VHH binders against p46559. Designs and how they scored, part 39

Target 1, 369 residues: p46559
Amino acid sequence: MTAIEKFFTEKSPDSEQVLLKVIELGIDFLGGEWKNVDKSQVNVSRVHGGQSNHMFHVTSSTSATPYLLRIHRQPPSQVFTDTVNLAIFSERGLGPKLYGFFEGGRMEEFLPSKTFDVNDVLVPENSRKIGAIFPLYHSINVPVSKSRRCVHLMREWLNGYESLGGGDYEILPTTVNYSDHPKSVSIKDLNHEIDNFEKWSTEIFEHTLVFSHNDLASTNILELNSTKELVLIDWEFGTYNWRGFDLAMHLSETAIDYRVPFPPGIKMNGDLIDNPPNIQIFCEAYVEADKKLKNRSPSDPTAEVKALIQECQFFWPLTNLFWALSAMKHSLLKFENGVDLDVQARDRLAVYFHLKPRSQKIYEELSKK
Short names: E, the ipSAE of ESMFold2; O, the ipSAE of OpenDDE; V2, 0.75 times the mean of E and O plus 0.25 times the DockQ between their complexes.

## First folded at step 19 (VHH)

Design aa6 (framework vhh_7xy4_2; at its last look DockQ between E and O 0.08; V2 from the best seeds 0.00; counts 0 for: pae O 13.2 > 2, placed apart)
Fold by ESMFold2, look of step 19:
Structure aa6 (fold): chain B 369 residues (1-369), chain A 123 residues (1-123)
Amino acid sequence: as target 1 above (369 residues)
Amino acid sequence: QLQLVESGGGLVQPGGSLRLSCAASGFTFSDYYMAWVRQPHGKGLEYIATISDSGDWTYYSDSVYGRFTISRDNAKNTLYLQMNSLKPEDTAMYYCAKGTHLEGYTKWRFDYKGQGTQVTVSS
């Protein structure tokens, strides 16, 4: 635990020390009206956010700019990625403004909003809105490595699992009722799965590389109170990747409910695993927004939508393997995040093997062309 | 200010039924997911059921699936647990728990529980 994390966890948000500290931060990074703020005029409220940050909404009774304070709990590499991606989007006017960052934390715009849940992402109009947003983000040229994709992070997690003493992984018991998966998998088996999917993806989809969110679960979508427009947050997994993975990640997450109390803190909706109900509307919205952004009219819009659906279906199992490997490693670290990581790993491995034959069929069909 | 008051516990024979209630006050009940958790003697808290704010979505642990039913009455600010086919293994202190409200950046967790009501299943 850093000194700044200890300061904000050991002291009450309404203590004099915290109030003076947030005024100091306001002066340092925002200036202006913060220089006139007295501690009696300041409110610091905890935001009950995710596991990666301690979050505080800082306001005053003055016109001083309110801000969201994040005090990091995550490993430095994830903190760096999230902050860099926020800075890039902030400069482009996409998402919250970045007001500043410092060792162990950052300050950003607080967006008065509602956070989506799984019911919200299943509403057809919301699926349409989400599909329409993706092309804007996918069009951004970010000057970072295009060689680091989802598969490289997956290999890092699998290598980490092995170095922590992990071995063969038993897939049962699961909360999903499939039997078309191995009973266990070795590290070698899992490396083979990653290698195969990378090979397939590179052969067929290498030209679909875009800057991707890679983690668009419902809780990373805000609906602004004022305009009802949607804002995507928490870009800590943001990197270049095949766009189909990014889209499939969102679609596959609609089958997963994190509103379940811990333990296990996670439930898969079996009805949605094979076919998300809004994939047609979602892909139609993507294609329409993409052509508008690029000033083009496709010669066969129905064929483009069908191809995009197939692209999403190809990547769907890979999104489950991605999180299974993360869960396997972090289970050995005894990472506490409100989800039973072995339940997640086992369920996602079962789903991966259940859906993989469809991806293989898609690969075989497209590789003939 | 915020209160969750469980009631309806008691002694029941195996195979019997019991209905728990949780009266909520001090917050807008209809905005929050709610859950029932239990604590068997000498053990930690154990999840058993969750219900969405509107009541249109529910989840049950394997240990109670098919035997317990969670429900809510948002007009009365009350959460319920109907427990049928009770087993000695169901003996525990039962708590209702309030989920988080998804207002700006908030992620799911359960952040408050009541005092509990004892359920004892014995011959």
Scores: ipSAE 0.014, ipTM 0.401, lowest interface PAE 7.6, mean pLDDT 85
Fold by OpenDDE, look of step 19:
Structure aa6 (fold): chain B 369 residues (1-369), chain A 123 residues (1-123)
Amino acid sequence: as target 1 above (369 residues)
Amino acid sequence: QLQLVESGGGLVQPGGSLRLSCAASGFTFSDYYMAWVRQPHGKGLEYIATISDSGDWTYYSDSVYGRFTISRDNAKNTLYLQMNSLKPEDTAMYYCAKGTHLEGYTKWRFDYKGQGTQVTVSS
């Protein structure tokens, strides 16, 4: 734990020490009216919902610019990536403004907005909007490694799982009713699955590498009150991946509800998994927006949309494997995030094995072309 | 003792306007986010508007966005809700609520609400 994390987690937000500290930060990074702000004029409100960060909304009764204070909980490597991403987006107007960063934290613009929930993202018009904004982000050149981070992370998590004493993992789905999965999987089996998808993806979709969000759940989508534009937030997993993986990540998340107020804190909708209602609209919007962005000549988008849908379908199970492996490892660490990680892992593995044959079929089909 | 006292409700015709007030006492009003919530008869509570402690930030539900305006006067320890273009669907008991913390990015949690003021929109 960093000193600053300790400071903000052990002290009450209304403590004099915290109030003075946020004033100091305001002065250092924003200046202006913050120089005249008294502690009695400051309010620090804890923002909940972030697993990876401690967040505080800092306001004053003066004209001083309010800000979101984020204290990092992530490993340094993730912090670095996240900071770089945010900085770039900030400059390009694609996210909250970055007011400043410091060791262990950063100050961001607080955006008056609506945070999407699982129902919002299922609204067809919203799905269209989301599909249409992806090309903007995917077109960004970010000076980070172009390596496929998803594969690296999967292996890392699996290795971590093993190192923590994890063994064969029993697949017993809780919130989904799939049965076409093995009873259990070994570490070797899981490595084999990763290897196969890496192979397939590399052979078929390597040309589709783009800067990706890789975690676009509903809660990471903001609709600005002023303009109704969408802003994507929480780029902690922001890296280069196959386009289809990033898109499938979002689409697959639309089938998952984390609002369960009691254990297991997660619910997957098999119907949405099997028949995503908005995939067509989403992909149509993506293709149209991408063409426009690239100043491509007008053409019949039908074939391209179909191809993109297929691409998303191909990566759909991989997104579940990705998070299953994460959940497996973190479960052993007794990580508390409001979700039963074992349930999540088992359910996602069930989804993975249920959808895997489709992906394999897609690979076989496309490999012949 | 913490108190929130709503006022300003009443009967109004569709398209009409009302201004609700909430008088706060028993806590440092200026230190807390405040909200208006409403409860239609036979329905659950709906959060319709939230305002930051300083008033610098506001949030509205889709149902009232563009029609209602939340504001506050910290010197008077008073929260306001200007309601314009009222609809029959706006008929409800309206409560002011004291915020505690922000959940997610835009949703606040509240731990106390007043006794409410009835708003009825009918022709």
Scores: ipSAE 0.000, ipTM 0.208, lowest interface PAE 13.2, mean pLDDT 90
ESMFold2 (binder alone), look of step 19: mean pLDDT 84; pTM 0.858

## First folded at step 20 (VHH; framework vhh_7xy4_2)

Design bb1 (at its last look DockQ between E and O 0.01; V2 from the best seeds 0.00; counts 0 for: pae O 15.4 > 2, placed apart)
Fold by ESMFold2, look of step 20:
Structure bb1 (fold): chain B 369 residues (1-369), chain A 123 residues (1-123)
Amino acid sequence: as target 1 above (369 residues)
Amino acid sequence: QLQLVESGGGLVQPGGSLRLSCAASGFTFSEYYMAWVRQPHGKGLEYIATIDSSGDWTYYSDSVYGRFTISRDNAKNTLYLQMNSLKPEDTAMYYCAKGTHLEGRTKWKFDYKGQGTQVTVSS
């Protein structure tokens, strides 16, 4: 824990020390409008920062510009990625304005909004709106590596797991009822699974490469109070990737509830894992918005929607393998986030092996063309 | 006023069975996750079983899986723990715990727990 993180986590947001510190930051980064603000005029309230950040809404009773203060918890590589993505999207008006950054944190525009929860993403109209905004973000040219795809990070996690002393992993599902998975998997087995999916994806989906969010759970979606437009936040996993992974990640996360207050801290909805109820509406909205954004002539949308649904179904198990590998590594690091990471890893591996045969079938069907 | 009252503890031989009850009052019992937590003497709290608000979804720690069964009766505002094949290692103070609807937790946390009931397993 850095000194700045300790300062903001160990002191009350309404303490004199915190109030004076946020005035200092306002002066340093926003200038003279904060110079004569008194601590009695300042309000600091904690907002959801998730697993990656501590977040505070800083306001005053003056005309001084309010701001969102973000104090980082995440690894340096993800801080770099998130900062680059914020700056790029901010410049294009697709996210909050960036007011400043410093060692261990940053200041940005506060967007008056509702954060989606797990129930909001299941509402059909919300699924339509989410599907409709993805093409806007997917159209952005981001000047970062196009080779680091999701599989690169998966290999880094698996290598990290091995380096921490991890070995063969026993699959003991606890919140799902599957039995059609191996009893255990070796690191070699998991490397082969990653290699196979990379081969399949490159052979049939390389043309779908876009800059992707890769982590669109409900809590990364804001609905603006003023316009009801959606804004996607927390791009720390952003990479170029096959668009189907990005879409499948969102759809897969609709089956996951992280609001369980006791062990295991996670609940998977078995009915939704195999068949998200809004995939048709979601994919229809994506295809329609993509056509409008690219100003394309009319075509047969039924075939395009069917193909996009197939892309999502192909990548679905890979999204579970992705988080299983993260959970395996972070369990050995004793990372605490309110989720039993071994339960998550075991359940997601069970889901991966359960759904993989469908992806194999899709690959076989499409590779014959 | 919120209350959780555990009962059914006692002295039992290894291999025996015991059934714990937790009477809840002062809140809408059917809206909350509930758990059983135990504390062996001189050790920290161990979460052993979790049940959702409807009673249809359950989770057990490895130490009790297959031997203990959590259940609830929402009409009677009562949580249960059936303990079979008891071992000396199961000796502990047993508490029922009420969850909360809060998000953003960094650790598992209960909103309230009862005063507990002692279970002692000895030969």
Scores: ipSAE 0.369, ipTM 0.776, lowest interface PAE 2.5, mean pLDDT 87
Fold by OpenDDE, look of step 20:
Structure bb1 (fold): chain B 369 residues (1-369), chain A 123 residues (1-123)
Amino acid sequence: as target 1 above (369 residues)
Amino acid sequence: QLQLVESGGGLVQPGGSLRLSCAASGFTFSEYYMAWVRQPHGKGLEYIATIDSSGDWTYYSDSVYGRFTISRDNAKNTLYLQMNSLKPEDTAMYYCAKGTHLEGRTKWKFDYKGQGTQVTVSS
């Protein structure tokens, strides 16, 4: 535990020491507005959120700018990458402002907002807004490795699974009703699946590489209370990837509910998997926003939208394979996150194999052009 | 035969730094979670750091968080522990452990540990 983590975790948020410390931080990073703030005017409240950080909302009864204090629980290397990403987003107005960073923590803009749930992302207007915001993020040049980290992660997870003693994996869907999957898959089989998609993606969609979120579930979308604008958060998986993968990731997540209050803690809606209702609106919004961003002349977007939908459809099963492999590995570690990871893995694999033929067909069609 | 050989321990003053290494052999190193555990004299084993196969994920105990860094080089079959800002309370035998997984929030399991390397922090 860093000294600062110890400081903020061992002391009460209303302690004099904490109050003085947050004033000090305010002065150091936000400047003159905090110089005249008395400890009696300060309120520090713990924000309950992700497992990876301690978060405090710091406010005062003065005109001083409130801020979110984040104390890191992650290794320095991860913190560094995350901080760089946040800094870039901050400067571009695509996320919370970064007020400052220090060893073991950072100060961020507190954004009064609503976190989206599984219902919110199914609202057509929200889907349009989300589609329209993606080009802004995809246009960013981030100084991180441009390697296709998703493929590496899949292989690493699979290797991890094997190393933990995992063998042939039986596919028994629980929340979805697909039968066009193998009874079981071997490690070799799964490696082959990864190889095939890597090959197909590289051949057909290499020109679409963009900085990607790669985990845009509903819980990673904030709607600002004041402006109703959307902000994307939790860029822990932020890496360069194929555009379609990132978009398909979000779309595929709209079919999954993780808020099931009873076991297995997850539910997939098969109707949404086969026919996502908002894919058209989402892609239309993306294309329109992208054109605007690139100062392209207005034109009939029909062909572009169709192409983008196809691209999303191509990557749709890969997003499921991605998380299936993660779940497989972590299930062996008895990782508890409220979701039955075996159920998740099996269901996602079922979805993968159900949708895979469509992707293959798309590849074949596009390879002939 | 599976082997884990720790090195890099020694006597250091408070505030000093040490880097421990663990050479692994006899298994596919790159496929396993690895951990550092320590045992102070007269006390039980304590997990202090864990790293996944890729090195992308790490976990630290509260006692060493912010001071110690676990890393690995799969090409060299070597596990590392960078220890900074050492304290007398860090004095212990340090072991490299294979196959570590977390059960729940605080329970750790591993299959094998090395012979250990002694770290002594004293003024």
Scores: ipSAE 0.000, ipTM 0.204, lowest interface PAE 15.4, mean pLDDT 90
ESMFold2 (binder alone), look of step 20: mean pLDDT 85; pTM 0.870

Design bb2 (at its last look DockQ between E and O 0.78; V2 from the best seeds 0.00; counts 0 for: pae O 3.0 > 2)
Fold by OpenDDE, look of step 20:
Structure bb2 (fold): chain B 369 residues (1-369), chain A 123 residues (1-123)
Amino acid sequence: as target 1 above (369 residues)
Amino acid sequence: QLQLVESGGGLVQPGGSLRLSCAASGFTFSEYYMAWVRQPHGKGLEYIATIDSSGDWTYYSDSVYGRFTISRDNAKNTLYLQMNSLKPEDTAMYYCAKGTWTEGRTKWKFDYKGQGTQVTVSS
């Protein structure tokens, strides 16, 4: 734990020390408007919802600009990536403004908004909006490595799992009801799965590389109170990836509820996994918005939508493998995030193996073209 | 006032069965996840079963999987735990617990539990 994290987590938000500290930060990064703010005029409230950060809403009874204080809990590498992404988005008006960053934290614009939950993302109109917003982000040129980080991360996590003493992993689904999976998978088996998808993806979808969010769960979507526009947040996994992977990541997450307050802290809806109700609307919206953004002439989107749906379907299992491997590694580290990571890993692996044949079929079909 | 009142505990022989009930009041029962937790003497609390608000989804710990069944009747504001094939290791105080999602996801939390009902499995 960093010094600043300790400071903000051990002290009450209404403590004099915290109040003075947030004034200091205000002065340092926002300037003169905070110089005359007295501690009695300041309110600090904790904002809940982020697993990877401590967040505080800092306001005053003065005209001083309120701000969101974010204290990082993430590894430095993720913080770096997230900060760079946020800075770019800030300048482009695609997210909250970045007011400042410091070791262990940052100050950013507070956006009065509603954070989506698992029910919100299932509303057809919201799905349409989300689909329509993706092209805006996918069109951004970010000066980061164009490497496929998802593959790298999967291999890294798997190697980490092995290094921590992990061996053959038994697949026992708990919250999903699939049986068409192996009883266990070895590290070698999992590496082979990664290799196959990398190969398939590279051969068929290399032309679809875009800057991607790669973690668009419901909690990473804000609906602004004023305009009802959607803003995507938490870009800690923001890197270039196959378009379909990013889209499939969101779609696959719509089937998962992390709001379970008791073990295992996760619930997967099998009905949504097999038959996502909004995939058509989502992809239609994406195609339409993308055409508009690129100033393409209006045309029948039917074929493009169909192709995009297929692309999403192809990557769907890979998103589950991605998080399964993460969960496997972090489980060995006894990472606690309110979710039983073993349960998550097992269930996601079950989903992966259930959906994998479809992806393989898609690859085979598209390879013939 | 929020209340959870457990009942149905008692002494049973190994291999026997018990059905626990939890009467809930003072909150909208049908809107919350509910759980059963147990505490063996001298040990910490153990989550053993969870059920969502609708009753369509359930989870069981490995220790009770296949033997225990959690259910709920939202019309009666009642939570149930059917315990079959009881073992001496199941001896514990059993509590009904109310779940809430109000804070960060760092740990599983409940905001209220009942007074408990004792289950003793002994020959």
Scores: ipSAE 0.065, ipTM 0.575, lowest interface PAE 3.0, mean pLDDT 90
Fold by ESMFold2, look of step 20:
Structure bb2 (fold): chain B 369 residues (1-369), chain A 123 residues (1-123)
Amino acid sequence: as target 1 above (369 residues)
Amino acid sequence: QLQLVESGGGLVQPGGSLRLSCAASGFTFSEYYMAWVRQPHGKGLEYIATIDSSGDWTYYSDSVYGRFTISRDNAKNTLYLQMNSLKPEDTAMYYCAKGTWTEGRTKWKFDYKGQGTQVTVSS
């Protein structure tokens, strides 16, 4: 844990030390409007932070600009990517203003908003809005490497798992009721799975390359109170990638609920794992918005929606393998985020192997064309 | 007043079975996750089973998986633990616990637990 994370997690937000620190940050990054603010005029309150950050809303009784303070829990490389991506989208009016960043954290505009949960995403109107906003973000040219994809991170996590002493991984017990997975997998097996999906994806879907969020769980979606427009946040996994992975990640995460107060801290919703009820409406909204953005009229909109659904279904198991590998590594690191990471890894591996045959069938069908 | 009252403990031989009950009052039982937690003498608490508010989703620790079954009856405000194939290692005070998820959480904790019921597995 960094010194700055330790400072903000071990001290009360209303302590003199914290109040003086947030005034100092206000002066450093927002300037003289914070210079005459007294600690008695400052309020610091904890807001949602997810698994990757501690977040605080900093306000004063003066005219000084309030800000959201984000203290990172992830390694510097993830922090750098998230901050760069935020700045790019902020400049285009697609995210909160970035006021500044420093070692271990950043300051950004507080957006009065509702943070979505999995239930919100499944409301049909919300699912349409989410599908419609994706093409806007996918259209942005971001000046980062186009060669780093989701599979690069997956290999890094698997290599890290091995370096930490990990070996063959037992898939049972699981909380999901699948039996069509192996009992255990080796590191060699998992490298084979990554290699195969990379081969399939590159051969069939390389034309779908866009800058992707890669982690659009419901909690990374804000609905602005004033306009009801959606804002995507927490771009720490942002890369160029096949758009189908980005869309499938969002859709598959509707089956995952992290609001579990007891072990294992995560719930896989079996009814939603392989076919969420909103996929049709979501994909219709995506196709419609993408065409509008590109000023084109489709010749067969039903066929385009069907193809996009198939694209999402192809990438669906890869999204589970992605998080399984992360969980395997972070379990060995003893990472504490309120989730039993071995339960997550086991369940996601079971889902991966259960759904992989569908992806293989899709690859075989599309490779004939 | 919130109350959780555990019952059904006792002395049982290895390989035997017991069914624990937890009567809940003072809150809307059907809105909350519930758990069973145990504490062997002189040791820390161990979470052993979790159930969601509807009763449709459950989780078990490795130590009890396949032997214990958590269930609930929301009409009777009662939580249950069916314990089969009991081992001497299962000897502990057993508690039911009420939980509310809180944003920003990095560790598990419960809002309230009962006074417990003793389970002793011995020849």
Scores: ipSAE 0.647, ipTM 0.893, lowest interface PAE 1.1, mean pLDDT 89
ESMFold2 (binder alone), look of step 20: mean pLDDT 83; pTM 0.844

